# Ledger of designs, part 38: VH-VL binders against Non-structural maintenance of chromosomes element 1 (nse1)

Target 1, 232 residues: Non-structural maintenance of chromosomes element 1 (nse1), of Schizosaccharomyces pombe (q53ek2)
Amino acid sequence: MEKERQDGLSDKHKFILQYIMCRTAGVDNEQVRELVQEQYGETATVEDVINELNNSLHNFDFKIKRVQDQLDGRLTLHFQNLSGDPVSQMATPYPPVQIELMRKIIEWIMKCDDYQYSLTTLQIQKLSRKEMGLAPSVIESHLHTFERDGWLRQREGIWTFTNHALAELDAYLHNEYESNLYECNACREIVIAGYVCDCGYCLHVYCCKHLAHVNCINCNTPWANATVIGRW
Key: E = the ipSAE of ESMFold2; O = the ipSAE of OpenDDE; V2 = 0.75 times the mean of E and O plus 0.25 times the DockQ between their complexes.

## First folded at step 15 (VH-VL; framework fv_ciduvectamig_arm2)

Design g06 (from b05 with heavy chain A106T; at its last look DockQ between E and O 0.49; V2 from the best seeds 0.00; counts 0 for: pae E 3.6 > 2)
Fold by ESMFold2, look of step 15:
Structure g06 (fold): chain C 232 residues (1-232), chain A 126 residues (1-126), chain B 110 residues (1-110)
Amino acid sequence: as target 1 above (232 residues)
Amino acid sequence: QVQLQQSGPRLVRPSQTLSLTCAISGDRVSDDSYAWSWIRQSPSRGLEWLGRTYYRSKWYDDYAVSVKSRITVNPDTSRNQFTLQLNSVTPEDTALYYCARDQGITAAFLYYFDYWGQGTLVTVSS
Amino acid sequence: QSALTQPASVSGSPGQSITISCTGTSSDVGGYNFVSWYQQHPDKAPKVLLYEVSNRPSGVSSRFSGSKSGNTASLTISGLQAEDQADYHCSSYTTSSTYVFGGGTKLTVL
């Protein structure tokens, strides 16, 4: 009988797991590295601890994903539920109207024109009134909630996905919006901040900086002339 | 600690399919931090990377140009393993075959092989 | 094409410093900084010594160092010891999302 090994994790593993779970918007990889070293000793690695956690979590349709920021490359760890509808999982505490609005915002971002992968507050208000009949004050309240809970972020009234939302929605976006997706040729992750050449070669902002940031390696066209993906 | 254990036949006849299996312990084949590669070694060719499979929201494969028309690398999540199939083998495919955990196509841009299987010498002969 | 060139053999006496070269093209060693080096003792699987040209994973002696200039990467072993006698392989990630290896270098410790 292997009850502790089968039913639960060691106390140290549970501490690390709880630390990550309590930070739904994601946690800095280096903060978790410090905790791992404190709990397991100087030679322990984040990679090994996360791997052991994920071996146990996968049996229950959970995992911890490491996400790279598309602009600065900062690594964060995110706890995910792999079961069911990912939009419903993201929005578990929300009433059905807010879940429907979240699905619409995802659609509007993914189908927006000119590679923007972002919407202004006014665009969201206009679309919400047209397609859902919602008043601007209701939309502002819902957007505040989505921002507070770490699903959307905004800069000067321009809204898009957080890294947390991208991690949670990854499978959903691939399944529902495959024809609207750009993927980075360097790391295979979805691009909402980056560049695409006329030849189709696509890179995140960060990946472009760290691979070769003068000309596209596929067609030798300057990246300065490439189409910008996202508003950043 | 991660360990890779290889299995498969040691003798394959020309024109047949070479099939090898790599069982993973201490990690999962669906771990989206890593990729899973096959590499072979012969006296005449040295080390030669053949291909890999990896999970990033869906499964991807990359194959060396020299074998791309003949190779398949498949994950098996239920058995926690990955396999090499190389079709239409010739005596030139005689080599020591390794599976390895591949750090390529990761967010951290770490392009090296940290864990290797024990190796399987495969002879292609009639 | 894309094969990396290494010297077939190199030798040195205990305590000396030696350098092994690895020459590629602009599509691999010259195009990226994703060069790695492996040590292989007889009848053993390769073991990584360096990645990203010069980074040393934990457990690898500080006597191993790496550098790159243009299309040529170099592995330097200082304070040569008998246990360093082995084959050494370089590899590089390529612009076509593949890996290439050098032909290998046999290091003899005199």
Scores: ipSAE 0.386, ipTM 0.717, lowest interface PAE 3.6, mean pLDDT 86
Fold by OpenDDE, look of step 15:
Structure g06 (fold): chain C 232 residues (1-232), chain A 126 residues (1-126), chain B 110 residues (1-110)
Amino acid sequence: as target 1 above (232 residues)
Amino acid sequence: QVQLQQSGPRLVRPSQTLSLTCAISGDRVSDDSYAWSWIRQSPSRGLEWLGRTYYRSKWYDDYAVSVKSRITVNPDTSRNQFTLQLNSVTPEDTALYYCARDQGITAAFLYYFDYWGQGTLVTVSS
Amino acid sequence: QSALTQPASVSGSPGQSITISCTGTSSDVGGYNFVSWYQQHPDKAPKVLLYEVSNRPSGVSSRFSGSKSGNTASLTISGLQAEDQADYHCSSYTTSSTYVFGGGTKLTVL
């Protein structure tokens, strides 16, 4: 790898960093791999470059975080600002009403009944009307904004967090909704798509598939009898 | 570049507590991408993983069954280091002790040790 | 958990290929693809050669390769060189969220 400049990062590292930073919703690990190999050759690894970047970034309260998709295990890289409240940081791009709506949506998702960790459009509209007096068309517009910006995803009118949102809101969710969240026993990340055994052992869908696809590692009960977390 | 610097007593009496410190440079003990482990090496037992500490929005510890009742691995964020405490030591605890960075419980599921301390020979003797 | 089983020693001549085996159980080597190999020279800390059975970190020679079948992982060193004389250790992550190491193998280059 190229010699680090006095500022601790080579031009190639800076380029890779910029590439990641410009993709606010996260970037596919494979794309970064290709970039790293293009810059440094076939023997270079994403992990090494990311480690080196993070060694510099931590001094400025930034970090590149790798996130694994809870369903298919796809890896994405996310540039994170570790300073302050992520939700409060959203105040820069979003009007106050949208920030408030986002806070409420987060709350509704986290406190959702029956381990769903998701909301229908209709539920969001009803709750928003009740609590904020917002019209359905306004809610629809804001939801599209959140979807566009990579905070929420929807499938057939069902809304939940993106991988980007989970990465950004990780600390916030732990601080505000600790009693409402599950953690994966394998990777220790928040679970919104997975299984929880009666014994309390919890895994992401992906983690379950790859680490314990038949029975619970803790009590040997079949996962078929486990409670499903999320809608997927 | 990440560096691990070990420190602590090299002689411990039986029934006392073995204490070692591993100072981290170039990384943070609270970095959620890594775990921080203690490993020991002896001629009779080879390499033996003892335990680790790591941060994932909160602190976690994992310990080997063989030492679980006697071991504590603690982070120190203020000094950017982590420590090993092994209670009620016996001559069997005589070993070369290493601290290491663990790539284990990450999104990438890379379970290996990439950076090691210089090692500390600890002798348990009366 | 019990240590993984490695041969105590192996030897080879320069240019030859040697293989070191690491045998575990379904709770470790056979349970996951989380086997790593380490090279250790005298008075040095172990250095990682392979992770996840066959992946090489940056800076590790292509002469080192790994495989796994059932409960046995293998490290192969091709084109043996004098500098390869060292101790080699296998490791595996376990279903109990712990690590287990092998007993180590001393490689002598003749």
Scores: ipSAE 0.396, ipTM 0.775, lowest interface PAE 1.5, mean pLDDT 90
ESMFold2 (binder alone), look of step 15: mean pLDDT 92; pTM 0.942

## First folded at step 17 (VH-VL; framework fv_ciduvectamig_arm2)

Design j01 (from g02 with heavy chain S33E; at its last look DockQ between E and O 0.62; V2 from the best seeds 0.00; counts 0 for: pae E 2.5 > 2)
Fold by OpenDDE, look of step 17:
Structure j01 (fold): chain C 232 residues (1-232), chain A 126 residues (1-126), chain B 110 residues (1-110)
Amino acid sequence: as target 1 above (232 residues)
Amino acid sequence: QVQLQQSGPRLVRPSQTLSLTCAISGDRVSDDEYAWSWIRQSPSRGLEWLGRTYYRRKWYDDYAVSVKSRITVNPDTSRNQFTLQLNSVTPEDTALYYCARDQGIAAAFLYYFDYWGQGTLVTVSS
Amino acid sequence: QSALTQPASVSGSPGQSITISCTGTSSDVGGYNFVSWYQQHPDKAPKVLLYEVSNRPSGVSSRFSGSKSGNTASLTISGLQAEDQADYHCSSYTTSSTYVFGGGTKLTVL
């Protein structure tokens, strides 16, 4: 008999919560589904468990958020801190200089030219040297830390936000960079990988593929003529 | 477990406003993963989606064309509920009204209704 | 938007397999794979059986399956049981960001 603790959450729920929290880059929804199946059989769904967890987490200004990958639509679950400055309250404590660097990188990504929402290693090095006086080796070390901890991802020297970062920084990005961000007209989430039509209609890559693969829903213009958001 | 509890008057006079409330338990009306919809059912029209409200850093509303000019779906975060207002009702608005949670917004393209209220029969009669 | 077209009624004997069709247009059933099916017993709210044409939520019997071809979606109930006697409704998301329902099908188990 699962000891119903006074806080209303079962040991199984706590186990699932721990499982999600320990994976800072997020956890695949399917993995959590399997875990729930293992723990509860068919008596509970992922949604049920997550809802109950969130009810408790709310009192602590935490939330488990489901995020859809903007490219392939893969669903992941993320433990999100809803209190304070998300950059300053990162799950991994960083020295002040790293926090400042992350803040700047966020700014540079959000304000980069042509809505690329990405930076090259060289760009980051140049900017960091200029604005913070950091040596390239130090920057590389910090970037590696950010990547390790699931905030940034790099492909061939191009850096951008992870799904985890998007989940954690959602409110921050909207508050600080409202004029620099696009929202998906379908799912209303921030777009760092997608298309924007000349009419202003914007979709994630995945949303475009599934909802409007040929033409813009708003003006019927082919997506082939749309502006690409992000590097992907 | 998510539960939706409906309340409101069951009799409305023609030209008046139909008002219903759906109280949410086990979830939040401001949850950014779900939308909250009103659906009605009548023998003549079957099931008919009327509209929805959902929160994504701000509130959004979508309405069916058939009732767009007369309908308002409003959230109440303080009471964790959402309401339906349908203005200028006629006998044609007589139906069994349901509130439902909509899976069709954000994070997944699951356009279906998973939780329903118990339903409220609203009769429009003089 | 006009309701999706369903047969008014279907019947079958226990153990048989029956199919209910739902026909729409290129703006709904034919446009997306966002067809859902609902079972409704008397004096109860609809219950989802299938979403995205063929996916079953937790707790739904494997006897229920779905398919789509063109503008027509189909619900198949295999191994018909007495408890399956109910009304069945199809729904689809539309290109206009709305939902449309079918007229409903009454299933009688003989």
Scores: ipSAE 0.603, ipTM 0.838, lowest interface PAE 1.0, mean pLDDT 91
Fold by ESMFold2, look of step 17:
Structure j01 (fold): chain C 232 residues (1-232), chain A 126 residues (1-126), chain B 110 residues (1-110)
Amino acid sequence: as target 1 above (232 residues)
Amino acid sequence: QVQLQQSGPRLVRPSQTLSLTCAISGDRVSDDEYAWSWIRQSPSRGLEWLGRTYYRRKWYDDYAVSVKSRITVNPDTSRNQFTLQLNSVTPEDTALYYCARDQGIAAAFLYYFDYWGQGTLVTVSS
Amino acid sequence: QSALTQPASVSGSPGQSITISCTGTSSDVGGYNFVSWYQQHPDKAPKVLLYEVSNRPSGVSSRFSGSKSGNTASLTISGLQAEDQADYHCSSYTTSSTYVFGGGTKLTVL
């Protein structure tokens, strides 16, 4: 099925790559699976096509990352630039004050007390006034832009990272906030929605449910008694 | 197209170290979508998973309890390969050894072995 | 000794259906849905037939199906063909972040 490869990548591979690249906030893995089957036949696998794309993309410091939602496990594909400063890249179209606000929101989320990894609109307004001198109306405008562009999400005025932002910021968060983050012991990804046991063992909401863990593997304490990470 | 090609000695003396290499083409050993496992097969024990290594911002290892004190699985990114080192071998370690790519750390939690090496029969002779 | 129990052998005639069992514990087959099945022909490496109990990779015949109840997983092969004569192995991920295999089952097609 992949015998049509030309100059390292076939026209069909380039079509799939373009499809993913044009959907910067991520694309559903099953939508790409259907597209692969349409282009290559029903027996073709999305995993093989993505692997071949990633082998070529690695030469240019890019990759396609598969991201699992921490709550429902839905898989999305995200095109990533592995070079440069992720915050500057995600904020490239923004004026300097908006870039500074994005860096501050990242810091405030990562340094939240009480395992929240999220901020209310009011908290953002208060912190931005205190640390940047910004008025609430200005913050509302900036938050709208960040939500529209797929960097932050909110529900009932509680703001946190999107899956897209987590994928783009992965290296940055590990480098700058190593002491403030939790990683899932099952999949090694950052946890902003999950559980941490008193013994330190940590799982995403979905990983805990999907792995059918009733009790912590390390200390046998019920997950129902664990500390909740995030607000979800 | 992913291929796993094994190499290493086929005869090892008791008490010595068994060392096998698995060369990867069509993928990278540092690919953070996959893990890289060693599995062996003998008439008395069937298939037995030995251990794996994988990269997620840094290298992680998991080893079977039965060999944990004697085993190391090492990646080599410059040669795009990974090796099995099993110390202090006995005749019980005589087996057909396979390397395999596994999906055990992928975001989808698939936990199966999709590509296997050709196998290397290692005899530990007395 | 394997951690998962399979029958040593099973047999069937062409066109029949057969089922191979794989019994583990609450720490593997019972605790997770991460059971996989492999077909191995003589002098060949194993080839995956099923993963996550019942999912078929692309290119695997729908004659192969899987199920699980409690600590026991099952592989069913319908419409037996001569080429199905092989060894069959089950595997499960464990709560200790390891894998375990069954002892293997030799399928003979009469």
Scores: ipSAE 0.553, ipTM 0.800, lowest interface PAE 2.5, mean pLDDT 87
ESMFold2 (binder alone), look of step 17: mean pLDDT 92; pTM 0.945
ESMFold2, look of step 18: ipSAE 0.530; ipTM 0.788
ESMFold2 (binder alone), look of step 18: mean pLDDT 92; pTM 0.944
OpenDDE, look of step 18: ipSAE 0.472; ipTM 0.800

Design j02 (from g02 with heavy chain A108K; at its last look DockQ between E and O 0.52; V2 from the best seeds 0.00; counts 0 for: pae E 3.2 > 2)
Fold by ESMFold2, look of step 17:
Structure j02 (fold): chain C 232 residues (1-232), chain A 126 residues (1-126), chain B 110 residues (1-110)
Amino acid sequence: as target 1 above (232 residues)
Amino acid sequence: QVQLQQSGPRLVRPSQTLSLTCAISGDRVSDDSYAWSWIRQSPSRGLEWLGRTYYRRKWYDDYAVSVKSRITVNPDTSRNQFTLQLNSVTPEDTALYYCARDQGIAAKFLYYFDYWGQGTLVTVSS
Amino acid sequence: QSALTQPASVSGSPGQSITISCTGTSSDVGGYNFVSWYQQHPDKAPKVLLYEVSNRPSGVSSRFSGSKSGNTASLTISGLQAEDQADYHCSSYTTSSTYVFGGGTKLTVL
């Protein structure tokens, strides 16, 4: 739908907005699509509704961002506040020491050696003891909280950003970690799971697979020989 | 609903610059869900994609090989428009020019044009 | 020549099915599933009929269907009607991050 009500946002638009805002860790695009079709009819698209919402939200420094999972391409929608310090906004419910730990974990992830963009539990414990004087049990508690609240994820003790964290930190990471950051040449989003060719051309795992690229289009070397970004 | 309204001259002399404007209503040129393309049509070549501009934190553009050295597509966020400039035109550039909303880039993997301008026939002759 | 090859014209009688081919290379039609089809009536802008080979946007009749095999995509129009008389264009995204079009096919309904 492209038509707006005379008062700027319809009651149906407000309902969709509230649905997305209440799911702070992000909401599956398919769930929102079903809701849009229920509210507007079977031919309505999530893309048109989100566009209309973002036209209104733009004036208040808010945005609904569509995030594609870097491995499987699943789309989620995230409500963002674009004003202020994004790390402080992320961590508002946390004590100052947890906010400081979050800033350090972001730094440690972005400055990882060997393109890993992830840390083991042991690495986090060692770095936090060295730089902050925190005991391992305190770190385990804080990591549990970050995982519960949807900021970090782990597999077999290897920690990295969630899609929610990437969406919230997008501007911060570009501003503070520009020299440590890779961007996908297909979609222009940050890469923490993907490939980078020696020539500098970079793709997410999903973008490379979905575009059926066997070789780098810039230099024609096989992606099988490219440097792997992330641990996935 | 989204509408694209074109404007610009219909006659251009050889070696001059062709300039066309596409005004957008119902969307923003800086909407990071879409790209904004120029396409032309002639009896001898059919439809020919020329280039696009799109916003993803900053402005990007992509241009067809055939016109890369002569083309610029510029966004104008304050007027909610995007323009085509084609330098050093020849009679071979005589065509019906369209602007179109491009369904975006790889992140959506939807490579088609859903809204088109009304078309502007541009003749290049002296 | 156009980057994608289409027949210059096709014709059919009302109620028939007709097929329009679009042949490219491994760098476009063969390499990707990003083929789209457009209908264009005289003095009108093109209108999208299909994208991603076979998907119909909302409001497009189910009489229009698409398929692809190797480097060739096909548009099929079933139950041909007088209003289907138009030009039809295929398009593909390429491995060079550009778009290419076919030369167009004029459909005449007899």
Scores: ipSAE 0.448, ipTM 0.758, lowest interface PAE 3.2, mean pLDDT 87
Fold by OpenDDE, look of step 17:
Structure j02 (fold): chain C 232 residues (1-232), chain A 126 residues (1-126), chain B 110 residues (1-110)
Amino acid sequence: as target 1 above (232 residues)
Amino acid sequence: QVQLQQSGPRLVRPSQTLSLTCAISGDRVSDDSYAWSWIRQSPSRGLEWLGRTYYRRKWYDDYAVSVKSRITVNPDTSRNQFTLQLNSVTPEDTALYYCARDQGIAAKFLYYFDYWGQGTLVTVSS
Amino acid sequence: QSALTQPASVSGSPGQSITISCTGTSSDVGGYNFVSWYQQHPDKAPKVLLYEVSNRPSGVSSRFSGSKSGNTASLTISGLQAEDQADYHCSSYTTSSTYVFGGGTKLTVL
């Protein structure tokens, strides 16, 4: 018999919560679905469970957020801290120097030229050396930490935000870099991988593919003529 | 479990404003994963989507062209509800009105209504 | 935007398969795979059966399936049962970021 706790959450709910929390880079929605099915059968959906969890979590300024991958549309669930400075409240405690570096990297990514929303290792090293006096080896170590902890991803030496980072830093990015960010006109989420039409209409890569694969919905201009956001 | 409970007057005079409220339980009106819609049903017009409100760091609303000039859908975070206001009503606005949760806009590209209110029959008559 | 076109009524015997069509335009049914189907019993709110043409939400019987070709979406109910007697509505998201519904189909189980 499932033990009902005083806080209104069952042991099964807590188990699911723990499962999500332990996966700092996010968890695939399908995995959570399977878990929910295992625990509740067909009597509950992922949405139901997540909603109930969030009803409790909000008292602690936490939230489970669903994020859609901007490229392939994959859905992931993320445990999010809504209180305070999201950079200082990262899941993994960082020394002050790493926190500062992360702040700078965020800034550099957001203010990157040509809406690339990405940086090369060399760029980060150069900037970090210049602004923080950090040695390349130290920077590399910190980058590795950020990657390990699910904040940054790199492909062939190009660094950008993970879905987890986007989820966690959403409010921060909007607050600090409003003039430097694009929002998807379809889903209203931040765009770091997508297109912006000359008319200003902006879509994620995935959103474009599914909603308007040929022409801009707003002005009917071919996406082939649009500006590419991000490196992907 | 998400529940939507509707309330409001069932009789409205012509040229007046139709007002309905949809109270949300099991979810938040400000949840950035969903949108909140009003839909009406009549024998003559069938189901008709009227409009929606949703929160994405700020509030957005979309309205059907047919009622855009007369409709307002407003959220109330303090009461965790959202409302429908339809101005200058005519007998043609007589319908069964539903509030519903819309899976659209947030991250799922799922454009369907999964939870519905119980419906409110609103009659426009002098 | 004009309503999607559905047959006014369809009928079938228990155990049979029936299909309900929903015809729209390139701006709705034909434009995207955002077609949904709803079942509505008397004095009840619509219940979603299918979304994105053919996906079933949790709790929906596998007897319900959907397809789309061109501007026409189809709901198929296999193994027709008495409880399937209801009104069925199709819906589509549009290029204008709105929803359009069909006129509804009354299904009678004979």
Scores: ipSAE 0.359, ipTM 0.765, lowest interface PAE 1.8, mean pLDDT 90
ESMFold2 (binder alone), look of step 17: mean pLDDT 92; pTM 0.945

